# VH-VL binders against q9h9l3: the designs that were tried, part 401

Target 1, 176 residues: q9h9l3
Amino acid sequence: PRKMVAIDCEMVGTGPKGHVSSLARCSIVNYNGDVLYDEYILPPCHIVDYRTRWSGIRKQHMVNATPFKIARGQILKILTGKIVVGHAIHNDFKALQYFHPKSLTRDTSHIPPLNRKADCPENATMSLKHLTKKLLNRDIQVGKSGHSSVEDAQATMELYKLVEVEWEEHLARNPP
Key: E = the ipSAE of ESMFold2; O = the ipSAE of OpenDDE; V2 = 0.75 times the mean of E and O plus 0.25 times the DockQ between their complexes.

## First folded at step 21 (VH-VL)

Design Eg5 (framework fv_unasnemab; at its last look DockQ between E and O 0.92; V2 from the best seeds 0.00; counts 0 for: pae E 2.5 > 2)
Fold by ESMFold2, look of step 21:
Structure Eg5 (fold): chain C 176 residues (1-176), chain A 122 residues (1-122), chain B 107 residues (1-107)
Amino acid sequence: as target 1 above (176 residues)
Amino acid sequence: EVQLVESGGGLVQPGRSLRLSCTASGFTFDYHYMDWVRQAPGKGLEWVAEIRNKFNSHTTYYADSVKGRFTISRDDSKSIVYLQMNSLRTEDTALYYCARDEFDSNYYFDYWGKGTTVTVSS
Amino acid sequence: DIQMTQSPSSVSASVGDRVTITCRASQGIRTYLNWYQQKPGKAPKLLIYDASDLQSGVPSRFSGSGSGTDFTLTISSLQPEDFASYFCQQANSFPRTFGGGTKVEME
């Protein structure tokens, strides 16, 4: 079997009026939740809005941040050939300017058995915070100091484990 | 490319101390776990200690046989991992290997040094 | 404390033979099992990780299989350079533990 990792990213605002979401932190954990990668990343464009209340990114984090091109290379080396788990993971891949094979992608925001386990409609898009509280009895993203991409990646992996057997069997029967 | 070079072994009396060093090069040292594994003369392999990377707060783990006597540590700025061995016993006599622990898929020792010999005898 | 029991402790074989080495864990370790080769006076060399994945640069005559508690290393056609000791190692739990080794010797 193929090896599995979970990823989560934090974005800052670049471009006109800070409307473009650019990668400023990326965290990757293995199946057991051990951290493989966690770096602050300097976007290639000027940062207009740090979005600190949600991103947790401050100007001091950028002082020694890894340039985007270097960080992207490091991250993609880790992701290549692996099953990658995330929550609304298309946003993370967009920020990385990267497309992972659909057959190797798992998105906890779109897994019907996970929603069913949470007593939610199977077609609903549930937040990571909500699923984590309901299924893992943990509070993440607490307060206004911003999200932790390590905490979020670890929660995402634990959520996937709750449905891993069922969902992997489903995907084997219904290849994407 | 990847190199691990152990040093600091020698002959020492029981109850004394030694510090082993492992100098690493050719890879991103601060991203990897590092382990010590030993092999007594004519015997099999015994895991001794692990120190995790900067992302995991350099958390340490020890075999029961060495817990409380040995301390693993690292200096990421110098790319060196250490094993401080206190209260040495004759049973600690072994060739001590430094190993890189690769863990992106599963935990395994993909690079090993040549080892440094520790002999504990009267 | 996961005990790894390796068998046989030694095997005599000829070049071209198929050699099978077994490793049993005292409790389930999923696929968190690795195989190493060690020649006299040398450090161990990784052959197989995650029960069945071949390390880069290792010849395809080496293969691993198993999950749970029972694992096998197979050398499909023994070569002169394959006479060595082989160790399994579990990475499921601390402490990391090794099997007692299997010495593959020329007949």
Scores: ipSAE 0.532, ipTM 0.840, lowest interface PAE 2.5, mean pLDDT 92
Fold by OpenDDE, look of step 21:
Structure Eg5 (fold): chain C 176 residues (1-176), chain A 122 residues (1-122), chain B 107 residues (1-107)
Amino acid sequence: as target 1 above (176 residues)
Amino acid sequence: EVQLVESGGGLVQPGRSLRLSCTASGFTFDYHYMDWVRQAPGKGLEWVAEIRNKFNSHTTYYADSVKGRFTISRDDSKSIVYLQMNSLRTEDTALYYCARDEFDSNYYFDYWGKGTTVTVSS
Amino acid sequence: DIQMTQSPSSVSASVGDRVTITCRASQGIRTYLNWYQQKPGKAPKLLIYDASDLQSGVPSRFSGSGSGTDFTLTISSLQPEDFASYFCQQANSFPRTFGGGTKVEME
């Protein structure tokens, strides 16, 4: 079995109207939830919208933030060769300007058995917050301080572990 | 190149204290867990303590044999991990290794220092 | 605590021999088992991690297998430089614990 890590990224808005999502924080945890990486990241473009209520990112976090190119290198080094677990992970990869092999990607927002376990429609896209509450009886993304990418990555990994055996078997029979 | 260099060992009487240091280089120190492992003369390896990285709140773990007496700490700005050893006992006599703990998936000591010798004798 | 029982404590072998070292955990540790080589007067060297993953730079004649409680380190064809002590180590829980070691000696 391949080694697994879970990733969660926070993005800020860049571009003329802040509609471009740029990586501003990335957290990676191992199978046990230990944090391998957690850095604030400085986008290459001017930040127009910190999206603080969601991202938890504030201007002060960017003062000593890791430049995007450097952070990207660090992150890719961690992800390479791993099974990468995330929630709506395509957004994270897009922000990283990196695409992990599909066969090594696990998106908890698209795992029918996980939804089923949470008494949700199998083909629905449920939020990480909802699934975490339903299946782990844990509240994440609470308050007004924004999300914690570490917390979200840990929750994502825990959720996947609930269906890991079944899903890995499914994927083995139905490779992407 | 990853390097770990231990120092601070010596001869002490029981009940005394020593502080070991391990200076790390060649890698991003504050990203890694660091451990101390000791080896009594002619004996096997014994894990002593672990200190986790800044992302994991520098959480520490100790072997029961040293709990309450030893303290592991680190200075990330200097790339140094320490082992404060108090109330030393004769059974603490050993070569003390500093080890880098890789934890990307499993947890393993992929780099070791050459060790520093601690001898506790009356 | 998880006890790691390593066997044999010593083995005499010749160059070219297949050498097998076993490590048994007192309880399940999944694949959180590592193997180290130690030569006299030297620090341990990582050989295998996560039960079966070969550390970079380690010759392919070394291999690890097992899961749960029973693990094996195998040297497919012993070389002169392989005469050393070998230790297993569990990383499943604290305290981290090592096996008692196996000394591979020249016959």
Scores: ipSAE 0.926, ipTM 0.952, lowest interface PAE 0.5, mean pLDDT 96
ESMFold2 (binder alone), look of step 21: mean pLDDT 93; pTM 0.947

Design Eg6 (framework fv_unasnemab; at its last look DockQ between E and O 0.62; V2 from the best seeds 0.00; counts 0 for: pae O 11.3 > 2)
Fold by ESMFold2, look of step 21:
Structure Eg6 (fold): chain C 176 residues (1-176), chain A 122 residues (1-122), chain B 107 residues (1-107)
Amino acid sequence: as target 1 above (176 residues)
Amino acid sequence: EVQLVESGGGLVQPGRSLRLSCTASGFTFDYHYMDWVRQAPGKGLEWVAEIRNKFNSHTTYYADSVKGRFTISRDDSKSIVYLQMNSLRTEDTALYYCARDWFDSGYYFDYWGKGTTVTVSS
Amino acid sequence: DIQMTQSPSSVSASVGDRVTITCRASQGIRTYLNWYQQKPGKAPKLLIYDASDLQSGVPSRFSGSGSGTDFTLTISSLQPEDFASYFCQQANSFPRTFGGGTKVEME
C-alpha cells in the first residue's frame, strides 16, 4: 500500500460579490495525525468576504500569510505521489488549482461503507461533522469561531482508517 | 543544499555540563522534526532525543538513558537545535549527530550532520 | 522499549554477490522501519524508509521488505562502494531504537 495524508482547507470569498472561493488556510496531516503543514495563505485577489463564521479566517491572519503561489508549491510537494484523503475533497483541489490522480484520491463524503457504519444511507453525502460525531464520538466545528482545518484533517484521517482495509480492497477490484 | 553543522563538543569531567548546537540551512527548518543520535566509539547508533515542529507544539521526547539530564530545544528564527547535557557520565562519551526527521510516510532521518565529539573522562 | 535484533553481525562477500540482512523487532512495528548505511568516519545515510521505500538517489540494487516484526534489506549485486555497516531502526514508537548493525566486508 501507498502512503497517505489527509488535507483540509478553508476558503474566503473573492471576485464579484465575494462568490469565488479562494484558499486561505490549508492543513495536512500524516497517517498518525501529526501536522505536516498548517499555514494561512494570502489569495492573489482582494478578499471581499472572509466568511469567518465558517472559515475561521480573520484579517489578522492575512498579515503574514504565505502568498498563494508559494503555498501551493509547498502543498503540492507534500501531496505528490501520495493517497490524499479529504472530505468533499474536490473543493480543496479546486481552491489549490490542482488535479490529483483519481486513483490516489479518497473522499470521505462518498464512501458507502463509512455511511453504513454511521447508520446513514450508503449513497448519501454526509457532513464531516455528522460522521465524526457518530463514528468518533467527537464534536468538531463547534461554536462561532469557524472551522479548524487541522481538526478537520485529523478527523478525516481517523474516519478513513475505520474503512481503509475494506475500501482499498474495493478500489483495487474496481479501479477509478 | 541542506546543511546541518554540529558544534559545542569537547572533553569534560563527569558531573559537568555541555551544550551542543546544530545550525541548519537549505531547507524549511521549522517544518521538520529534529533529533539527536549518538554513537560511542566503535559502537552502534543510539537515539537520544527528538523535538517536533512548530505545528506540533515543539513536543520533546527522550531516551531513558538521558531523561532528566538532557534537554532538547530549538530556535526556529535562527534555525538552531540545541542539546543541553547536564550531569554527564562516562557512558555519554560519543559522537553526537544532529538529524533531520521527516514524517510524511513513517518517521525517518533523511539528513545527518557530521557530528560533534563529546568525551567524558576523569 | 522495542528491541531490534539484526543479523548477521557481519558478512564477508565479494563484488557481485547478493547480500541479505535481517532485522527482527521484539513487537509489531507495522512498516515503520528504516535502513541506514554507514562508512567509517562518515555519518549514516538513509537507504530505505517505511520498510520498502527507496530514498532518492539510492541505487535500485538496494531493496527493503517486511512488515510487523521481520524485515530484510537486500543488495542484489554488491558493488565496491557497498562495503559498509548497515543499521535498521524502528520508528513505530518511542524510544526510537536501532539494530546492532551488520558489517559487510570484502572476502
Scores: ipSAE 0.840, ipTM 0.917, lowest interface PAE 0.7, mean pLDDT 94
Fold by OpenDDE, look of step 21:
Structure Eg6 (fold): chain C 176 residues (1-176), chain A 122 residues (1-122), chain B 107 residues (1-107)
Amino acid sequence: as target 1 above (176 residues)
Amino acid sequence: EVQLVESGGGLVQPGRSLRLSCTASGFTFDYHYMDWVRQAPGKGLEWVAEIRNKFNSHTTYYADSVKGRFTISRDDSKSIVYLQMNSLRTEDTALYYCARDWFDSGYYFDYWGKGTTVTVSS
Amino acid sequence: DIQMTQSPSSVSASVGDRVTITCRASQGIRTYLNWYQQKPGKAPKLLIYDASDLQSGVPSRFSGSGSGTDFTLTISSLQPEDFASYFCQQANSFPRTFGGGTKVEME
């Protein structure tokens, strides 16, 4: 069995219209929810939209933010060889400009047993907030201050743990 | 290269205080938990205290044998972890190791200092 | 507290021998069990973490196994440099606790 970590990233908007999602914060937690990594990250391009209401990122967070290339190196070092758990994790990997092996990736937004447990359609894409409320009776992403990537990563890990045994068995029988 | 260098040990009388320091280098100090582990002469290893990293609120944990007497702290800007030892007892006599604690794949002490000797004697 | 019972306390062996050290936890600790080697006058050295993961740089003749409460450190073929003390340590709960140690001595 491989070691698991959960990741959640916050992105800001870059590019001419701010439509490019650039990594601005990354949080990684271990199986127990302990935070391995949590840094603000400076995108290589000018930030056009901080998307604060969602990302929680503000201009002040970028003052001493870790340059993207450095942060990427740090993050990849942690992720390498691990089973990486995330929610809609393809967005995180895209922002990191990194793609983890599919066989070592767990996306809680695409785990039918998890949705079933939450009385949701198995093939629906449910939000992390919804699943967390339904299955963990916990409110995340509350308020107007934006998301906490640490909180989200921890919630993601907890959600996965609910279906870990079943899902790992499924994957073993049906490798991606 | 990862290095941990303990200092501050010495001979003291019971009831006195000492402060141990562990200076870390060769790694991102503030990412790691740091622990103190001691070893009495000719005895086994005894965990003393842990202080977690900045991401985990520098939470501290102590062995019952030292609770209320010892305080673990850290200065991330200097890459130093401290162990303030008050109300020292003869049974606190030991070689005190500083250890780096990593927790990505379990919780383990992957690097140790050479230790600093604390002797409590009347 | 979780007590770690390590056995044997000492073992005499020869170069080339298979050496097995056991550690039993008073409670289940999943795989949060580490093994350390300590030579006289030296600091402990991590050998195995999370029950079975070999620390980088540690020879492959060292292996760890087990889960729950029962764990084993195995040296498949003892080498001269392996004569030392070995300690298990649980990281499941606080306080962290070590086994009593096993001294591997030359026969």
Scores: ipSAE 0.930, ipTM 0.953, lowest interface PAE 0.4, mean pLDDT 96
ESMFold2 (binder alone), look of step 21: mean pLDDT 93; pTM 0.949
ESMFold2, look of step 22: ipSAE 0.817; ipTM 0.904
ESMFold2 (binder alone), look of step 22: mean pLDDT 93; pTM 0.947
OpenDDE, look of step 22: ipSAE 0.006; ipTM 0.594

Design Eg7 (framework fv_unasnemab; at its last look DockQ between E and O 0.80; V2 from the best seeds 0.85)
Fold by ESMFold2, look of step 21:
Structure Eg7 (fold): chain C 176 residues (1-176), chain A 122 residues (1-122), chain B 107 residues (1-107)
Amino acid sequence: as target 1 above (176 residues)
Amino acid sequence: EVQLVESGGGLVQPGRSLRLSCTASGFTFDYHYMDWVRQAPGKGLEWVAEIRNKFNSHTTYYADSVKGRFTISRDDSKSIVYLQMNSLRTEDTALYYCARDQFDSGYYFDYWGKGTTVTVSS
Amino acid sequence: DIQMTQSPSSVSASVGDRVTITCRASQGIRTYLNWYQQKPGKAPKLLIYDASDLQSGVPSRFSGSGSGTDFTLTISSLQPEDFASYFCQQANSFPRTFGGGTKVEME
């Protein structure tokens, strides 16, 4: 059978006016929420905007951060061959400059049974914060000090588990 | 190439202490969980202790038979796992293995050292 | 603690035989069951993890199956190097526990 992990990333602004999103932290957890990987990552380009209010990334985190090329290699070794769960996961893969097979990708922002369980329209795109509050009775991303990618990856895995049996059966009948 | 080398075993009297070391090489040590497993002469395998990686706060777990007497620890800068064994008993006599513990799909010991022998004789 | 019961405790077999070893957990352990091989005077070697996943470098004649409480290790065609002891181990909960072992010996 397929191993399952959850991923979440934090990005900073690079490029003109800091508009390009570049990877600055990545966290990966196993099915039970144990942390397989959690590193700060130094983008290959100059950081223009740390986006600290949302990213939680500060200049001090970059001092000993893992260079992007090395971190990407470490992360892809963990992801290869696995079902990868994330929330709006296309953004995480984009920041990793990586394609993961669609048949092995699970996106909690686009699972109709999960929305239905949260009393939300099945085709709506719901935030991780709202789904976690409604379905797990937890507050994540509290305050203005930034998100924790570990906390977010763990929440994403717990959300997927609520619909895992139903959704895996659906995907088996309806291959992507 | 992954290597795990245990040391520090020996012959000791009951009530005494020993410190085992396991030197690791050939992998990213600080990302892995590490365990001690022992095997008494002519007997099966018994899990002893686990220490988790830096991302999980180096949390430790112990078998009931050793809890309060044994302490597992690690030095990630030296790639060493330790087992401090206090108040030793004759039933602690065994070959002690150091094992690398993978946790990407369940939890499993994918590499083992050759072990170090601890003999506790009254 | 979860007790792991292996059967048989030993089996006499010949090269080419199909060998089946079973392992029963006293409580459900999902798929968190590993199989190890141990030759006399040597350290254990991982064969199968997570009930059915083959460790890299392990020959495909080894396979694992099961979930919950009942698990099986199968050697489809015994080779001379397969005469050894085999241990199951659960990793669902602490403490981690091993089965008593199965010795596979030459008939």
Scores: ipSAE 0.814, ipTM 0.910, lowest interface PAE 0.9, mean pLDDT 94
Fold by OpenDDE, look of step 21:
Structure Eg7 (fold): chain C 176 residues (1-176), chain A 122 residues (1-122), chain B 107 residues (1-107)
Amino acid sequence: as target 1 above (176 residues)
Amino acid sequence: EVQLVESGGGLVQPGRSLRLSCTASGFTFDYHYMDWVRQAPGKGLEWVAEIRNKFNSHTTYYADSVKGRFTISRDDSKSIVYLQMNSLRTEDTALYYCARDQFDSGYYFDYWGKGTTVTVSS
Amino acid sequence: DIQMTQSPSSVSASVGDRVTITCRASQGIRTYLNWYQQKPGKAPKLLIYDASDLQSGVPSRFSGSGSGTDFTLTISSLQPEDFASYFCQQANSFPRTFGGGTKVEME
């Protein structure tokens, strides 16, 4: 449980009508919230919708963005062998076209003790923003500039740390 | 292959200044924290300073023994970390190592240079 | 500052011996404890990081254990090339601090 990193990705819309979510930014932080990785990433396909109000991604960010294949390699290298913490992390992995072992994955959107701590229904899917406000008394994803994947990754890690002991024990008794 | 090569050491009088350089190669320099660690002759290791990467605003940390006198900086475009040493004292005499700080798990110095010798003597 | 008390300062041992070096932190540092080996005239070499993780390329006869304040480096069977100085180092807080070192000498 000490080899943990938290990841958050921002996606833009590609494909017809921009319905395909493509990785455009990835941030990875260590257990203490230090940023290991934070790069803009150039999707292999033409960007149709930057989804700026959510992603925070703008056209200017893509000028020197890291090509997807290169970025993917860099990211996978960081994630390999680590416990990866994320919020609704299946979306991040999907965008990365990568699947981390389930036994080494922690999704803060599916941790009942975390929801319970936030006075939310255990089986509900709560937003990162809501949980962060409730449990960390911190506002994230504010304004109109879009999300900060670094901020979100850090918040995700901090949230997990609140239930780490309990959840790790649970997982030990109930391996995924 | 990861390599760290220190330079800039020498003999100086107390009160003078030196600037050490550490040239890095073989890895993505701007992703890593860099540190200076020194070792006085026949003594143990003493951490001197750390400078963090571009993702962490190049934040710097210093040992109390060098605060206000030493400045750590980096040029990511050249893969160089510097240690500007002002107001040098005799107790600053040491072999100065440049070290790569890996922080993916803990924080540890996984690669070290061979060091550059700084001698402060009247 | 977190003080790292390393013991013993020196130890005489023979090839094949089990060698144990202890490092005690003045306050809890979780597992942010690293071990380095240094041979005369050479730069330190990372052996163990995060208390118990073996650095790549380091022989398996080296192991680290501990958490909180008490940590141990163990050489299960000392080899000729293991005669050197060893240092612990905490990375929990600033300033980073090293133990005083342990010199492993040939008996």
Scores: ipSAE 0.928, ipTM 0.953, lowest interface PAE 0.5, mean pLDDT 96
ESMFold2 (binder alone), look of step 21: mean pLDDT 94; pTM 0.957

Design Eg8 (framework fv_unasnemab; at its last fold request DockQ between E and O 0.82; V2 from the best seeds 0.88)
Fold by ESMFold2, fold request of step 23:
Structure Eg8 (fold): chain C 176 residues (1-176), chain A 122 residues (1-122), chain B 107 residues (1-107)
Amino acid sequence: as target 1 above (176 residues)
Amino acid sequence: EVQLVESGGGLVQPGRSLRLSCTASGFSFDYHYMDWVRQAPGKGLEWVAEIRNKFNSHTTYYADSVKGRFTISRDDSKSIVYLQMNSLRTEDTALYYCARDEFDSGYYFDYWGKGTTVTVSS
Amino acid sequence: DIQMTQSPSSVSASVGDRVTITCRASQGIRTYLNWYQQKPGKAPKLLIYDASDLQSGVPSRFSGSGSGTDFTLTISSLQPEDFASYFCQQANSFPRTFGGGTKVEME
C-alpha cells in the first residue's frame, strides 16, 4: 500500500452532563508505525468530564493543547487522499466533524476475515485490545491511566496488515 | 515556500572538527524527519545521517562511514538541524545537502538545500 | 547494507527518445525506491517516490515501476531539460543507499 495511514483518537466529555464526545488527542501513524501526528487538542467547548481512566487526558494536557480548528486542519491535510485505517473509525471521524470517503476507509472492527483469523464470529464487533492480544500476542491499554492513541493506532495498522491483501481484493470486487 | 539553507562548510585539516547548520522555514519543521546527504566532487550521492521528528523521540541514524565521528541533532524551537563532524578525513570532502524527509508513503527526500562545501585537506 | 546497482551508467539520446533506466537492489526493498534528477551545479530533485508515485510538479513523461529488487525509471519522450544525471535510492533499510547514477546526455 502506497498511501495508507492509521488513526486513533481520545475523547473527553463535553455538553450536558459530559455526554458529548469531543476530540482531545489524535495520533496518526504511517504503514510502518512511524508517528506522523500526535497532539493534545483543546475542544471548543468546556470540558465536563476528562474521562481520564480511558482517555488518559488530564487538565495539564490542555494547557498547551492545539485548538480544535487548527488541529482539525492539520489532521485533515494528512488524511486527504489516503486510505485511513481505524478501529470503530466512525467515532474518530465524528469527533473530527469529518466525512472520509468510504472507498478509502478501513475499519478493523468490521472486517470479517480479521474476525475469522481471531476465531470470532464474522459479524461480531471485537475490541481492539482483544484482537491485538489474540492476533499479535501483545497487551495494549494496560493499567488504569488511560489509553495511548499512538499505541492503539500502531496496533490497528498491524492488525489490518494481517488481512490487507484479502480485504483490498474483496473491496476491489465489491466497491463500497 | 519551503526553504533549507545550509551553512558552516569550509576548509579544514584532517582530524579537525566542523559543525554544519541547516535552517528550515516554510513548513512544520518539528513534524518532519531531516537528513544529511553528501556528494564528493564528481561522484554520486551518499546518505550520511537522519534525525526523526519529535513524535519519534528524535531518533538518529548514521551511515557506517561516519558512525562515532558525526552527530546529527536538531533544535525544533529554531528550526535548525546540525551535523557535528569530528575526526574529519579527506574522504569526508563533499558538498553536504540538508534534505526534508517525508514519510507518509515510504520515505523520500522531497526538498533539498543547495548544500555547503566541506574540504578536508592538509 | 543494501547495494543499489544502476544501469546504464551513461546513455546518449536525442530529444523525443524513450529512455529507460534500471535499478537493482541486493535485497528486497518492497516499493521503497525513489528516483532523483540532478543537473550540474544543482541539488537533486525528487521525481518518483515509493517506486511509482509522481512527485508534484514533475511532468507525466516520467514514470516509475517495479517492486522487490527490480525497478525502472522511464522518460517517454526526452525533452531538452531532461539531459541530467539520475539516481535511484532505497529507503527500506538503514543505511539509505543510492545507485551509482545514470548520465543522460545529448548524442
Scores: ipSAE 0.847, ipTM 0.918, lowest interface PAE 0.7, mean pLDDT 94
Fold by OpenDDE, fold request of step 23:
Structure Eg8 (fold): chain C 176 residues (1-176), chain A 122 residues (1-122), chain B 107 residues (1-107)
Amino acid sequence: as target 1 above (176 residues)
Amino acid sequence: EVQLVESGGGLVQPGRSLRLSCTASGFSFDYHYMDWVRQAPGKGLEWVAEIRNKFNSHTTYYADSVKGRFTISRDDSKSIVYLQMNSLRTEDTALYYCARDEFDSGYYFDYWGKGTTVTVSS
Amino acid sequence: DIQMTQSPSSVSASVGDRVTITCRASQGIRTYLNWYQQKPGKAPKLLIYDASDLQSGVPSRFSGSGSGTDFTLTISSLQPEDFASYFCQQANSFPRTFGGGTKVEME
């Protein structure tokens, strides 16, 4: 099988009312949870809403943040040719303005066997926090300080590993 | 072009100390793990130590043969990795290589320096 | 520690020959096995990583296979520049360990 990495991004609000989700942090981990990448990223447009409660991003993090174009290049280099695992990963790719091949994408928010293992409805969209608690007995995204994209990426990879064999077989029989 | 240049080797008596340096260029040093690997004269390769990158808290690992005596460290601002060698023994005699450690598709040493020679002798 | 047993220690071969080197791990290392080439007076050079992935710039006559405990490096058609020592290395756990090496020499 191809090499796997897991990705998680934090976004801030840009645009006139802060409704545009712009990449502000990206974390990528390998199959074993080692962090390949973790950088604050400076959006090309003015930040209107840091969404700190959720994103954990503050103004001070943008002082030496990597410009979006540079960060995007770094991230794409890591992702190219890999199986990319994420949770609700379409949001991450959208923020990156990049779309990974569907056949090489794994979204833990849309894996019925994973939900089944967590005693959740197979067709429901469960949060990363919930799945991580149920299946890994681990608390993530605790408090009001915002999410840790590294922690979330690591949890995502660990969750996928629980169903990797079954899901890869399913995908082999039913290519996206 | 990726370059790794080791320095600091020399002849020392047992019990003495040496500090090796490896200066890196041609890549984002702070993104990579760095390792030291040594090779005694006419012998095979022996892994010595690893130091991980800034994203992984610069965590270090050592071979049992050097634990408590050697310390690996790095200065990302200078793109240098160090190996502080204390309480040197005759069996530490070797050519010491600095290697870049990739971990995106397994863990492997894709670039090596030319090495610096350490000789421990009475 | 994981012991890596490499075989043979040496092999005499001619240009054009198929050469196979084996490496056995004392316990399972999945595919975290790398192969290096070392020529006299030179630093090791990465050939294969993750058991079977060919490093960029390495000729296609080199190939790696295996998983778990048994691994092989194959040179499909030995070239003059391939006479050297070869080492396997496991990266599954610490300490990282190398095989004893195989010297490929001219017959």
Scores: ipSAE 0.946, ipTM 0.964, lowest interface PAE 0.4, mean pLDDT 97
ESMFold2, look of step 21: ipSAE 0.814; ipTM 0.911
ESMFold2 (binder alone), look of step 21: mean pLDDT 93; pTM 0.946
OpenDDE, look of step 21: ipSAE 0.928; ipTM 0.953
ESMFold2, fold request of step 23: ipSAE 0.839, 0.829; ipTM 0.917, 0.909
ESMFold2 (binder alone), fold request of step 23: mean pLDDT 93, 93, 93; pTM 0.946, 0.951, 0.948
OpenDDE, fold request of step 23: ipSAE 0.945, 0.945; ipTM 0.964, 0.964

